# VH-VL binders against ATP synthase epsilon chain (atpC): the designs that were tried, part 3

Target 1, 149 residues: ATP synthase epsilon chain (atpC), of Salinibacter ruber (q2rzv2)
Amino acid sequence: MADELTVDIVTPDERSFQGPANGVRAPGIEGSFEVREDHAPMIAAFGIGPLIVKTQAAHEYADMHNDRIIFATSGGFLEVIDNKVTVLAETVEPASEIDVERAESAEERAKRRLEEGVQEEERETHEAARDRARNRLRVAMGKVGTRQS

## First folded at step 4 (VH-VL; framework fv_vorsetuzumab)

Design v34 (from v10 with heavy chain S31N G33W)
Fold by ESMFold2-Fast, scan of step 4:
Structure v34 (fold): chain C 149 residues (1-149), chain A 123 residues (1-123), chain B 111 residues (1-111)
Amino acid sequence: as target 1 above (149 residues)
Amino acid sequence: QVQLVQSGAEVKKPGASVKVSCKASGYTFTNYWMNWVRQAPGQGLKWMGWINTYTGNPTYADAFQGRVTMTRDTSISTAYMELSRLRSDDTAVYYCARSYPLFKGYYYGMDVWGQGTTVTVSS
Amino acid sequence: DIVMTQSPDSLAVSLGERATINCRASQSVSYSGYSYMHWYQQKPGQPPKLLIYKASSLESGVPDRFSGSGSGTDFTLTISSLQAEDVAVYYCQQSRSTPYTFGQGTKVEIK
C-alpha cells in the first residue's frame, strides 16, 4: 500500500506519540497483540504492560533501540481503521522517563502489603500497584519482547 | 568487582574474519547492553554498534553494517563481535563497553570498558 | 549522523589552573530536559574512562574537580585545578541517536 501506518497515542493529559510506524504491540486483555500495515479494522482493550511502537521516528524519543519506542502503560483502548492506529491510554510512560528507584519501592511496598494481608477491597488496588511497578521495571530494563510478554 | 575481560590480540590477513570476545563478571550481564568501539592507531573512538544482552538483538553503525555481527551467550556472560572481510584499515584496538539502557539514569553512557583487543590486518 | 566537534584539539594548562574543553553537536542531543552527552578520559595504552554522564552527572570515583555543563548542542567539560594525573585525551560522546558518535578528542598537557 502507498499509505503508511500512522500511530497516535493519547492520554487524558497529552499526546504521547504521533507519527508513522511499522507496527504497534499492545498488552491485550486476551494476550499481547501486534498491529501492522493493512490490518483489518478493530477496537481492542488492553491492560497493564508494555506498549511498543516500531518506528524509525524513534530518534525523537529516548529508547533502547532506534527502531522502537517502549512505553509502560496501565491500560486503555486501541482502534485501527484505514492504517491509522489510535491508542487511548489511561497512562503511558516512556522507558527513558521511568524512575526506577521509585518503581522498585512501589513494588516492594505493594508486595509487603499483600503478604501481610489487606481488606479484600484494597487487595485489588495493591495488586494493580504491584503489577504497574513490575511493568515499569521491565520496560526500564528492556526485558520486553515477543518471547517474554 | 565489575569487570569486562576481552580475548587476546589477533593477526589476520586481508579478507579473513576475526571474532573478539568480552566476558563480563561482577554484575547481572543481561541488565546492561554491550557496545563495541574501534580505535585505529593514533586516532579517535568510533562506535560500531551495540547488542541488547537480554534479547540478543544488535544495532550496527552503518559503516560496519554487512560486515559486523554481534552476539552474546548469557550462560557464560560473554559478548562477541565478529568482523568479516577484513581490510588493512581495520587494524585497530577493539573495545567492549557496557551501557545502562535507560536504567539508573546513565542514558547510554559507557561506564565499564574492557581492556581492548588489538587486531592487526596485514599481508 | 550527529557530528561531534571538540575545541580545542589540544590544550596546555599549568598545574593548578582551570582547563575548559568544548563540545558541539551538529543537532540537539537533549530530550525532555535530559542531555544524551557523556565525557571520557583516555590515557595512552588504556581504555577510555567515563567521567561525566548526562552532561553534568559526575561518575562515581571521579574527582570533584571535574564538572560538565551545557544542553542542546553546546557542552563543556571543566577541570577546575589541573593535576599531573589529568594529562590525557578527553572525548565527548552523544547517545541521542545511532550511530553513537564521539568528538575527535582534546589532548590536555601540562605547560
Scores: ipSAE 0.006, ipTM 0.528, lowest interface PAE 13.4, mean pLDDT 84

Design v35 (from v10 with heavy chain Y54W)
Fold by ESMFold2-Fast, scan of step 4:
Order: C-alpha cells, then sequence, then structure tokens
Structure v35 (fold): chain C 149 residues (1-149), chain A 123 residues (1-123), chain B 111 residues (1-111)
C-alpha cells in the first residue's frame, strides 16, 4: 500500500518521466483536468496541449520554482489506479527541449495551407499540425499552468 | 533566493585569455539557458552568446565566434565564459544572465543577472 | 542581424510626468500573437533589470507605472508617472532570432 502519487509517462519511443508527484494536469478532450493523491480509478483521453507534472523531486526538466515539469503533448490516454498515474502519449516534449524555430515554421506552414484552401480531407491534418505547433510555442513561452499564490 | 554570483575582476595583457564564472543558486540550473552580455565603458549592451545548460551546447554571436568558449558544470551549477586572444577593446563588464527555457531561439527575457565581472585589458 | 533602434537617445521629464520610449526593429520580432521583445532598466554600477517581457507583460516586482505595448517592428515603453528612482538607461532587446540584439539605450533624466 502506497499513499503517495507516482507518475509514469511513456511514449512509443521512450519513458519520458518516472517518479513521485503531487499532481498531474492533462489537456482532456473536454477540458483540462488534474489528478492528485487518492483520486478515484479513471481512464481518460487527452489531446493536444500541456501536460504538467507537479513534483518537488529533483529533475532535469523542472521549472524555475523546482515544483513542476511542463510537457507539450499531442494526445494519448491517462490511467489512474491506486495512486499510480500512467500516461500513454504519442508524443511528450519537455519545455526545455522544444525547438521553437521548428514549431514556428510548422505553424506558419499550416496556417498558409489553411488560408490557401486545402481539400476537406486535408483540413483536419493541417489544423492538427497548426495546433501541435501552437501548443509547443505556448509551452515554451509559459502560456500554460499559471502559479497560484 | 534566486541569484547568480560571478567571479572577481580580472586584469589581463593583450593576447591572454580570461575565464569568468557564474554560479547559480535557488533554482534548477538545467531548466534555464545562460546568456553572456558585454558592456564596454560608457556603451550599451552586446549579446555574446548563450549555453544550453542541460546539454552543454553553446551558440555564439558571430562577432565572438572563434574567440569565445562557453561551458558549464552541472554538479556545481556554474557556467563559464572564456574569451581568448584578448584585445584592449575587450575591456568591459561581462554579465551572465539566465533565460527560460534552456534551448535557443525564444526566451522570456533575461530575468536574473549576475553582478558583473570587470575585465581590463592593458599592457 | 536584427537592428534595434530606440528613440529618443535621451529625455528629461518632470516628476509625475509621463515618459515614453520607442523601439523599432529592422524586421518583425512578432510571430502568431507573440512578440519576442523585452525592456530593461539599468542604473549606474548595476546590472540590467528586466521590466517588461514579451512586449507587454510586467515582470514580477516591477511597479505598475511601467507598461509596454506594440507588435511587429514598433514598440513602446511607458512610465506613467516618473519617480526619482526611475532615472536610468532603458534598453529594448529582441529574442526573435540569434544573435539577440539590444537597442542603443535611452537615458531618462529628471528636469
Amino acid sequence: as target 1 above (149 residues)
Amino acid sequence: QVQLVQSGAEVKKPGASVKVSCKASGYTFTSYGMNWVRQAPGQGLKWMGWINTWTGNPTYADAFQGRVTMTRDTSISTAYMELSRLRSDDTAVYYCARSYPLFKGYYYGMDVWGQGTTVTVSS
Amino acid sequence: DIVMTQSPDSLAVSLGERATINCRASQSVSYSGYSYMHWYQQKPGQPPKLLIYKASSLESGVPDRFSGSGSGTDFTLTISSLQAEDVAVYYCQQSRSTPYTFGQGTKVEIK
């Protein structure tokens, strides 16, 4: 029996995080949600947005206050059972590793294609590309997860 | 308390090298890039480059490329800037300043600065 | 390189008066709603202090008489009611692309 929350973030390519945490905020399909200690069992889908791990454990991705790690994610599933959070994401990228020039170029390209009038089938693909790039920029620029007093 | 503390003043002869240190405390060192900015007497600010503190990869301004080397030691949260083949016009105050996030390109501005290190190059 | 040009080079204003400093970039430093442009204050013998980041965001601990505005190539720093401690040199700085570049500085003095 453990009473502390642990978080495991995995993608097809790697394990991006593993350790104790005070909470995890995910960009749920119908809005952001946060899992803390003693959360009821759950499985939830999430989309493009910021994935935030709140933890005081030392980590190379920690922010300036040493209390959270922010990732840009393109979507996946989050499962909570017995204070263990498992995040299965297609992509997660720590704020510190985001290639902002690449993200900016990707957003510009997607916006141009949408403005030029893409076919219906391609529209969703270009909108998703724009949204992923925009999310990476927002994560890098700190437009996510404001601190409370 | 977040702070950057730099090494003391240096006096060097032309042709020598100088290595300035910048010790960080009060935050996660590897979450922020470290910039180096120079200010010659009575002049404005000139960016020299920055280092990704997590990977150790530097980016230098063209004006200093080939003469500057930026490194860091994560075990003591310290960044270094070494300038070689010193000239009299390298006489300046050298500042370290952190920026978020640690990779290059776009930052929120440099929110914490060291106190500055005066380097005087004279014969 | 992106060249940052400030105007004026110096200005003198009375206590309580509004001070306005302009900064022009040789090419756009904005992208999709973000402006990678920041303002710093430097007093003699001290390192620069960040006042405004991303054109208009007030840095924590900075008095709200300081404000920033603008996008693209034209930016403004405003001090709504000048106080004695505001005597300093003010610099704009772009972080849109490397090398990062500063304006030449604007010296603010009391009349």
Scores: ipSAE 0.005, ipTM 0.518, lowest interface PAE 15.6, mean pLDDT 85

Design v36 (from v10 with heavy chain Y54F)
Fold by ESMFold2-Fast, scan of step 4:
Structure v36 (fold): chain C 149 residues (1-149), chain A 123 residues (1-123), chain B 111 residues (1-111)
Amino acid sequence: as target 1 above (149 residues)
Amino acid sequence: QVQLVQSGAEVKKPGASVKVSCKASGYTFTSYGMNWVRQAPGQGLKWMGWINTFTGNPTYADAFQGRVTMTRDTSISTAYMELSRLRSDDTAVYYCARSYPLFKGYYYGMDVWGQGTTVTVSS
Amino acid sequence: DIVMTQSPDSLAVSLGERATINCRASQSVSYSGYSYMHWYQQKPGQPPKLLIYKASSLESGVPDRFSGSGSGTDFTLTISSLQAEDVAVYYCQQSRSTPYTFGQGTKVEIK
């Protein structure tokens, strides 16, 4: 039906999710936000953080509550129109597919470079690398979607 | 109540295979990973591997890679561990134990354990 | 593989006295403010029971005489006032990297 919310998540490399949902939460630039059924048309940018699809459908990527799918994302754009949410993300990584040891190594490496001192031009690159790794760890550990809904 | 109940004791000949089951109740089965740990008589604990109960994807310790297979059946909340090409030094008590979160494995420790299944490998 | 070494292998402690068990990892098991190190108690004929997770967090239902401390490579389990029911073998375990590994165990008995 027309009132049903559907979600499509696309990266340059693949379609990461497509299906009905009860809502989508994104790490908006001005703070986390949620789109539910009958939301007004909009387009919004989001950054590094958890991208959460709330759905009752059984899915391989479902989290511990079996009612949401949590992705680590590095940023992108979300469009909502006529109960269709389209997410165009640079990256999305399902919690269950995150290589925790690689993420921990990446965060440590970025932190060390920031501590050693870097040029201003490189500083933001290393900060982003640290934040992406930290986000992957939080998503993998299930420490997301508890308050920042 | 949260509990894990394992299948009964097994006596096997060298070269045979054994399949141990672990039935979960009192919690959402697919929210926790399932680990398998063994203990030879008078010895310490040895981790064999774990399985992501939602996806069914296992991770095995190198020492058991090629001989162990971990599976699960979500419809009956049961995990299985099959060990093949049994040797006398596979004689041990085999435990299943859950860990949280599902995809991180052991982050919060293994908080609930099965009662253990004794496997004896003898001629 | 990360090797976990406990000391001592066994200790005898009088009822009501403090028991201390040490665990050393061959490389750091701490990351980003957390230590992926846990302590278990095992009594004869029973499966292990989780006592302490993440080095210092007391598992629900475990008596507060049990405490854990440490970071990096050196960790300690303390029983502040030994009770008769605490006679058991205690194991440390790291979950920093696979394969997850246990210490060899420390047997605690009454003096």
Scores: ipSAE 0.007, ipTM 0.527, lowest interface PAE 14.4, mean pLDDT 85

Design v37 (from v10 with heavy chain G56D)
Fold by ESMFold2-Fast, scan of step 4:
Structure v37 (fold): chain C 149 residues (1-149), chain A 123 residues (1-123), chain B 111 residues (1-111)
Amino acid sequence: as target 1 above (149 residues)
Amino acid sequence: QVQLVQSGAEVKKPGASVKVSCKASGYTFTSYGMNWVRQAPGQGLKWMGWINTYTDNPTYADAFQGRVTMTRDTSISTAYMELSRLRSDDTAVYYCARSYPLFKGYYYGMDVWGQGTTVTVSS
Amino acid sequence: DIVMTQSPDSLAVSLGERATINCRASQSVSYSGYSYMHWYQQKPGQPPKLLIYKASSLESGVPDRFSGSGSGTDFTLTISSLQAEDVAVYYCQQSRSTPYTFGQGTKVEIK
């Protein structure tokens, strides 16, 4: 029976989240978007950015306000049908599990390579590495808004 | 060890329906999407659609929308493609092909293909 | 739909020489470090075989004489030293958006 929105987040390695939610915001390829209850059926791709599950259900990954869970993601698909959202992500890291020092190191490495001059064919790859690291840092710091704000 | 095995050749009359099966083995079925691609005699490859094996949600190419149905049965690791209201120009070899991972169907290519099922539509 | 156009339609190359196949997309198939573009080889009576994924990544078990390059809308498949077993039709394919689309194919023959 379709009533409240339910969310499943799955990666190749694990099921990262399963439970009731009030909404899911994903970093869509063409811009951030949010799915709430009674949304029309949809499948959408998303890229590097914050994946936000809005829920008042108790969870170990809940933020300090106990009203959302924030993940750093590198991309995937979001499907919605009959108030069930399935997020099939390449990677999903809850804010509390992000290694800040590793993310800082990764960002500096990518920045250094871009500054030193990279083959044109590799430029997008290093820019993506930089963007993934920046996203992890922002999520870990707990200050995440929309990219469109 | 990783294999996709398709059902045998079919001969159908115009207006009939055909249902092709694709049985997977050697991997976790629900970790990969399943694509269907056809090839008419002497022609190139045409994508028909894919099915999310985890959610059972299909996506069809517009050219086949309304005539094609894609389903799967996780208990026997088998995907199905049914094409209805067959026409002579539906004569082709039909392939199933997996994409990895399930949600990266369009990030990575189709790395394992079935052997193909010949469907002939004639009088 | 994203239209994939290959050039040439066919080419004849001498054994040991370089073969180059081009593929262009009607709109960009790259995003944030990912190129959603793949290359396949098909021999008569066989299903297609994946050679290159994400524009430049060599599939496991594929000889290193095969390489891919490009981003955005322009992509190239190169066979550095053509072997007899490389006689086949080659297809590019985008997976940036549905429907997934293939190029028309390039037939490679020995000169």
Scores: ipSAE 0.006, ipTM 0.520, lowest interface PAE 12.2, mean pLDDT 85

Design v38 (from v10 with heavy chain N57Y)
Fold by ESMFold2-Fast, scan of step 4:
Structure v38 (fold): chain C 149 residues (1-149), chain A 123 residues (1-123), chain B 111 residues (1-111)
Amino acid sequence: as target 1 above (149 residues)
Amino acid sequence: QVQLVQSGAEVKKPGASVKVSCKASGYTFTSYGMNWVRQAPGQGLKWMGWINTYTGYPTYADAFQGRVTMTRDTSISTAYMELSRLRSDDTAVYYCARSYPLFKGYYYGMDVWGQGTTVTVSS
Amino acid sequence: DIVMTQSPDSLAVSLGERATINCRASQSVSYSGYSYMHWYQQKPGQPPKLLIYKASSLESGVPDRFSGSGSGTDFTLTISSLQAEDVAVYYCQQSRSTPYTFGQGTKVEIK
């Protein structure tokens, strides 16, 4: 009966995280949202942005305050029920593993293509590429979120 | 009680496609993930992939990527696995198996299995 | 891919005696205090049946003579007192990363 919140993050290639957590913050399509203990059952779509797992458990991906793990994600779905959060993400990349030079090149490439002009049907694709690269850079540089007070 | 009931045995020629169904009953279909596992004659178990029944998002094993398609129909609580470009070494019993509640993750193992569908690929 | 190797391939045990099956992963299947490792029993002509999940948790309805232990790369399934109905093939399975993989199976027989 004293259930703890547990989090499971899955991509097509691997289970990226599993364990107890105090909360999960996702880049929802209507804005960022956070799930904590005793949240009502729900499912929500999320897009390109930072996915943050708040946990006091020691972990190799923990930030300098040892209280959160930050991933860059390209989108997916989050469901919560019975203090179990399941994140099914298209991509999830820990901040410490982001190739900054590759992300910079990707952003510049997408920006150039958008500036030189693209077919209307292709515009969304290049905008998404730019947004994914920007998100990876922000996550890698630690320019993400505010600590829970 | 909970059950997974699969479609009947199939005999196919090399190069054909086969689509196996798995109908769930006795539980909320979209609260559990669905896995597909095959077993060749006299051999062990091989995982093919998994589908999130609530979202419809599939995950495939690399060995089957490009040949397998997993789908579901929530209105009839049924999951499907289609395997194309069949070879003789695709001869196996194909099982569907649910993951212990989707909302609790599939790390709890596969607790309910279908009876199996025998697929024979021969010339 | 994570390779799961079971030992022995086959095991003959007298009724009432202890049976032990080992499973070794090519890399750790434990993460953040959890082991993503499960055990199944399969009898001829039947689908597999879940016995143990997360290395050591007994599935509901499974007799308590079955137990699991281990972490990291080395895991064990134990049947404390073999019964006639326990004659089957036993498989370990990891869910740490995709593709999920099974061991080759261990056949348990009566001596």
Scores: ipSAE 0.000, ipTM 0.494, lowest interface PAE 17.4, mean pLDDT 84

Design v39 (from v10 with heavy chain N57K)
Fold by ESMFold2-Fast, scan of step 4:
Structure v39 (fold): chain C 149 residues (1-149), chain A 123 residues (1-123), chain B 111 residues (1-111)
Amino acid sequence: as target 1 above (149 residues)
Amino acid sequence: QVQLVQSGAEVKKPGASVKVSCKASGYTFTSYGMNWVRQAPGQGLKWMGWINTYTGKPTYADAFQGRVTMTRDTSISTAYMELSRLRSDDTAVYYCARSYPLFKGYYYGMDVWGQGTTVTVSS
Amino acid sequence: DIVMTQSPDSLAVSLGERATINCRASQSVSYSGYSYMHWYQQKPGQPPKLLIYKASSLESGVPDRFSGSGSGTDFTLTISSLQAEDVAVYYCQQSRSTPYTFGQGTKVEIK
């Protein structure tokens, strides 16, 4: 008799999603994880990767099969309590709104810097930039996985 | 056990620089930001800045911009705060404190603090 | 900068009685139902200790006599039944925008 799962995705600047869902998959720091209905209470950090909301509810950001919404995120945290998932992310970009050309340029710039050599203290900054760009590209191109993955 | 251990007390002359270290253990260093907060004798807490430990990018309070440098070394899970051109009013206890998550604004507060490093600036 | 103002500056409360500390932000530190506001306890010679995060969530290991409430610009820390070990200075802190800022502190003493 628990209520249906609801999801609220918030960044410092806006609410990116709010509505019912069948599940949420996040790119956890120690590996991807999924929250479904009746999940135990938890708080988890996540990093750069795809954030996937599985929902049949109509939404502008729904994919071509109308069963999920895919976001590129750079990190944040997820809280689940009483069938409510709250995602507070630094950045969240819907797949349909990602500028593929800009993401390609960003990845190439980061790869070039890393290949040319950078000081140790700058290496992680360029690696993170590369990873964020790669994530945006994968999400925009639908290379996140299928319903059977 | 989650711990932050800071370097020892320093006594400096005006105009000198001081570099304080903060060594983390018991958790994934790059999953938390590292803040630096100082407290002058008998006064309140003042935030100096923070560093994103994953990217290495710092953010400084304007009051310290141009004099403070925050860095980290992920291979030894250690954060550093260097303050230059020291003045007598820089005499304070300097704390490192982790915050969760890793973004500029954090929701979970600074839950683990170092023991503090006393820096005395006198002529 | 967001200015955090606490009241009162000092508070004397009898053992077992309720202590209430207020914190006011010069602009909202909440967004979409979430508050970037935290409370810390500091005892002499010790670093601050997190008590409450996101306005009302109790940090693990902190006694349940501590509670937080409020949103937007006005926040409250309550100690329902003051114990001797609660003698300390209490600070509110916002993390909504940089520079992150603390209140001036409220000293809690036994009457």
Scores: ipSAE 0.007, ipTM 0.518, lowest interface PAE 13.7, mean pLDDT 85

Design v40 (from v10 with heavy chain T59Y)
Fold by ESMFold2-Fast, scan of step 4:
Structure v40 (fold): chain C 149 residues (1-149), chain A 123 residues (1-123), chain B 111 residues (1-111)
Amino acid sequence: as target 1 above (149 residues)
Amino acid sequence: QVQLVQSGAEVKKPGASVKVSCKASGYTFTSYGMNWVRQAPGQGLKWMGWINTYTGNPYYADAFQGRVTMTRDTSISTAYMELSRLRSDDTAVYYCARSYPLFKGYYYGMDVWGQGTTVTVSS
Amino acid sequence: DIVMTQSPDSLAVSLGERATINCRASQSVSYSGYSYMHWYQQKPGQPPKLLIYKASSLESGVPDRFSGSGSGTDFTLTISSLQAEDVAVYYCQQSRSTPYTFGQGTKVEIK
């Protein structure tokens, strides 16, 4: 059973997931990527986007086919060594726990600030807030990629 | 207190449909998945499927696919399971049961169950 | 589908004595140090009650005379000192893969 992939997702406040998986897809800085069994050692940064754990072991948070769990993340680092994936994320939020109304409100606030024109120093903060809210909405509504690739 | 309360007993004829409700209270409804499990008289437990209460996305066991529909209404914290084209062997007690979120990093089984709804299908 | 088989089908134990129930999975329900196997107690006319989750973790509010052990395909539920209120049917259940499946049940009675 040495070849089986395990996933451990940790934030500063908690361990959000720990268990077996067939793969992990992360929103890498240079594009989405997936880690499967027997992947070479790696460390990679990821940003705002969906973090997808492909597994049949999880009952809760699973999508319609009960073969993956989708989280909204704001960024972090992913390490792979000896078929163990460790995700160190600033935030990780399972789809079923996302407050859609709050996310909609946050997106609207960020859009308004960007439309009004902000100083350069503040622009990236509002863009990040918009992107985090938009990502939460996509994850909560199941509007992420459906292919297992 | 945390509880799941199901609708009352049903008697149906073969070919009919039945819709069982499961009303949750004492916790955040959309933070827990809802499972449906049935038990025929003198038999064991059989898992039918579950629904993601937040998104509304269901998953059905293959044995029930095509005949079962699971839905929920978040405004009243209620989950529903509808079984169509009823057969005599659908006679059973139907349970709803919640499953614990993975925010602790592990799966906790089904920790809270409804009282059960008896469905009798007369042939 | 993973088939869960319990033994024995029925068990008679004297008050204060140890009761042991076994559960065997047709394929491994363990992965990377975790066993996705749970135990439930069901009394007549009542829904099942979770006793043990992930093979060996005691559910909150469950008496500590109940314990679980095992990994892979072979699991055990132990009641160290049977009490009158423990008369029930006990079920194992795997959540390693869908469909989630239960054992056939073991009926525990007073001898």
Scores: ipSAE 0.005, ipTM 0.504, lowest interface PAE 14.5, mean pLDDT 83

Design v42 (from v10 with heavy chain T59R)
Fold by ESMFold2-Fast, scan of step 4:
Structure v42 (fold): chain C 149 residues (1-149), chain A 123 residues (1-123), chain B 111 residues (1-111)
Amino acid sequence: as target 1 above (149 residues)
Amino acid sequence: QVQLVQSGAEVKKPGASVKVSCKASGYTFTSYGMNWVRQAPGQGLKWMGWINTYTGNPRYADAFQGRVTMTRDTSISTAYMELSRLRSDDTAVYYCARSYPLFKGYYYGMDVWGQGTTVTVSS
Amino acid sequence: DIVMTQSPDSLAVSLGERATINCRASQSVSYSGYSYMHWYQQKPGQPPKLLIYKASSLESGVPDRFSGSGSGTDFTLTISSLQAEDVAVYYCQQSRSTPYTFGQGTKVEIK
């Protein structure tokens, strides 16, 4: 039903999360935004950044405070209607499952390619790779949402 | 083969409504959004709205809000666009076009288009 | 709404010569390393055909004489050596925010 906010996170290869939540924060293309219970209908695109599900429900991906689940995402769309949030993301990776060494290697590789000079047509591809790796590292280290607002 | 096939031409009187269909084949229907774009004779392209085929939820351009309704039927991989209270300036070719919103890391634009449906509104 | 403005409105180019079309957005259509900007070709009686997505990526099956460049608010579509089949109207389109908007179109003709 429509009484409780529910969240469904889907990628091309799996459903990454489904359950009740108090809110969802996404890295919107016009700035970070949050959806809570009784939010007006909304469709928004989001990019590379942290996707945060705020929930008191027990979950293995819960952070150290047991009140949120943080994912690294590369982009997608979020839709809200009747207290149901549907997130259609290219990738969504729980903080606890991020391979830190692989992310560090990816960032260093992209940085090296950019420093050594890439062909112009490849520049944006390497910048995006760098940004995705940096986002995974930030999420894995718990640095998202740690700054006072 | 990936294709979008639209319903046939329509002739309507002012004040009537028209419902155009767009049948998808050759791909997973619910993995792509469906856009509706119209083009008046001799004019450019105007985006009308988009529907999330997975959830069924639409987003309309403000110019059409209140007159347009977008729906889909996943059992037959078909999207619909209904425009009500037709005016003579609604005379146009109406296209459906799929898009992959930021999946695979990027928004790929509208890569597959229907053949178009001509809607003529005349008294 | 984001307004997309193309220049020129019409362009006459000799066969084998370069054609350049510009597109300006009223605000940035780039975010987090991506440019949500695409180019389409439309011939009379046909639906638009995607040529370039994400500012500079060539769509599968499109000849490599077509290329795109730019970021932020200023974008360019280039046809390096115009062929007869390239006579068409070309449109830029942003997908950074809804409503998605198109430029007014640039008509490319043989000189």
Scores: ipSAE 0.000, ipTM 0.502, lowest interface PAE 14.9, mean pLDDT 84

Design v43 (from v10 with heavy chain T53P)
Fold by ESMFold2-Fast, scan of step 4:
Structure v43 (fold): chain C 149 residues (1-149), chain A 123 residues (1-123), chain B 111 residues (1-111)
Amino acid sequence: as target 1 above (149 residues)
Amino acid sequence: QVQLVQSGAEVKKPGASVKVSCKASGYTFTSYGMNWVRQAPGQGLKWMGWINPYTGNPTYADAFQGRVTMTRDTSISTAYMELSRLRSDDTAVYYCARSYPLFKGYYYGMDVWGQGTTVTVSS
Amino acid sequence: DIVMTQSPDSLAVSLGERATINCRASQSVSYSGYSYMHWYQQKPGQPPKLLIYKASSLESGVPDRFSGSGSGTDFTLTISSLQAEDVAVYYCQQSRSTPYTFGQGTKVEIK
């Protein structure tokens, strides 16, 4: 039978994850998508959102059900070929390491600047900062996606 | 059955150290955070800190920073809380309590608690 | 540190009567629709028991006569029809920032 899915998550600063998985869900530009075993070759961009690795292999970042590892990401690219998923992310932060207080401060700062009015050329920057902070809060609190019944 | 079982009562002299254990069973030890909370006689609850059992990384309340050490042993699903340089006002019942999600416990609160360990520090 | 203040310190109510406990935070413990606030019940000689998490979510196995409400700095725990087994001390707890802090407790007794 084909080898099981393997996942490598890499940022410019480090390799954030490497190991076997049952699936990877990414916050795609056109909407959330999932890669499972025997997926066709693909490359896709993703944005700010939760990056979820589904695996039963024991890991330091595993959630309560010991079946998922959840990261907050700011965007990047995912490539799948021959049951190997490579995620090249600008940032990836495991739920267990998120500094919630810092994320809340970042969101408040971005909201304040947007409320006070920013020049058009800076608007996207502050909106992205707000969205990254909100995503970190959501991931840290475990509020990511819905499980299918 | 999910449960946390703590070590027995301790009587210590001022200046000594005490190490309380908390043995988990009935769930995956590394999937839940482990908190430590104390309660002085007739008083309310005071949070001391928590440890991520899978990584071993602790976070301590500032009031206890420098005197408390939280560790765990994944091979026996046991968490430990050691408090050093004991004072009479450290006399309390010490509880371990698990939280979800593993990363902070923000969402679900502390849903399972140990029975408590009484620590008495002689005056 | 965020200071949690409960009121009243003690409450005597008759069986079947509504009991209401308030909890006030020294600064907001809610953010973007989330409330980092939980309620616990403690009976003599026992560890605390989680009743309500995230301000208003009922913990599994807890009777539906218990409910929580509020946001920002002001929160309420309500017992709609007090039963004998509800005699206990109740604590609110915030998890918005470390150190996590508890209210001083509210003792509920039968009148």
Scores: ipSAE 0.006, ipTM 0.544, lowest interface PAE 12.4, mean pLDDT 85

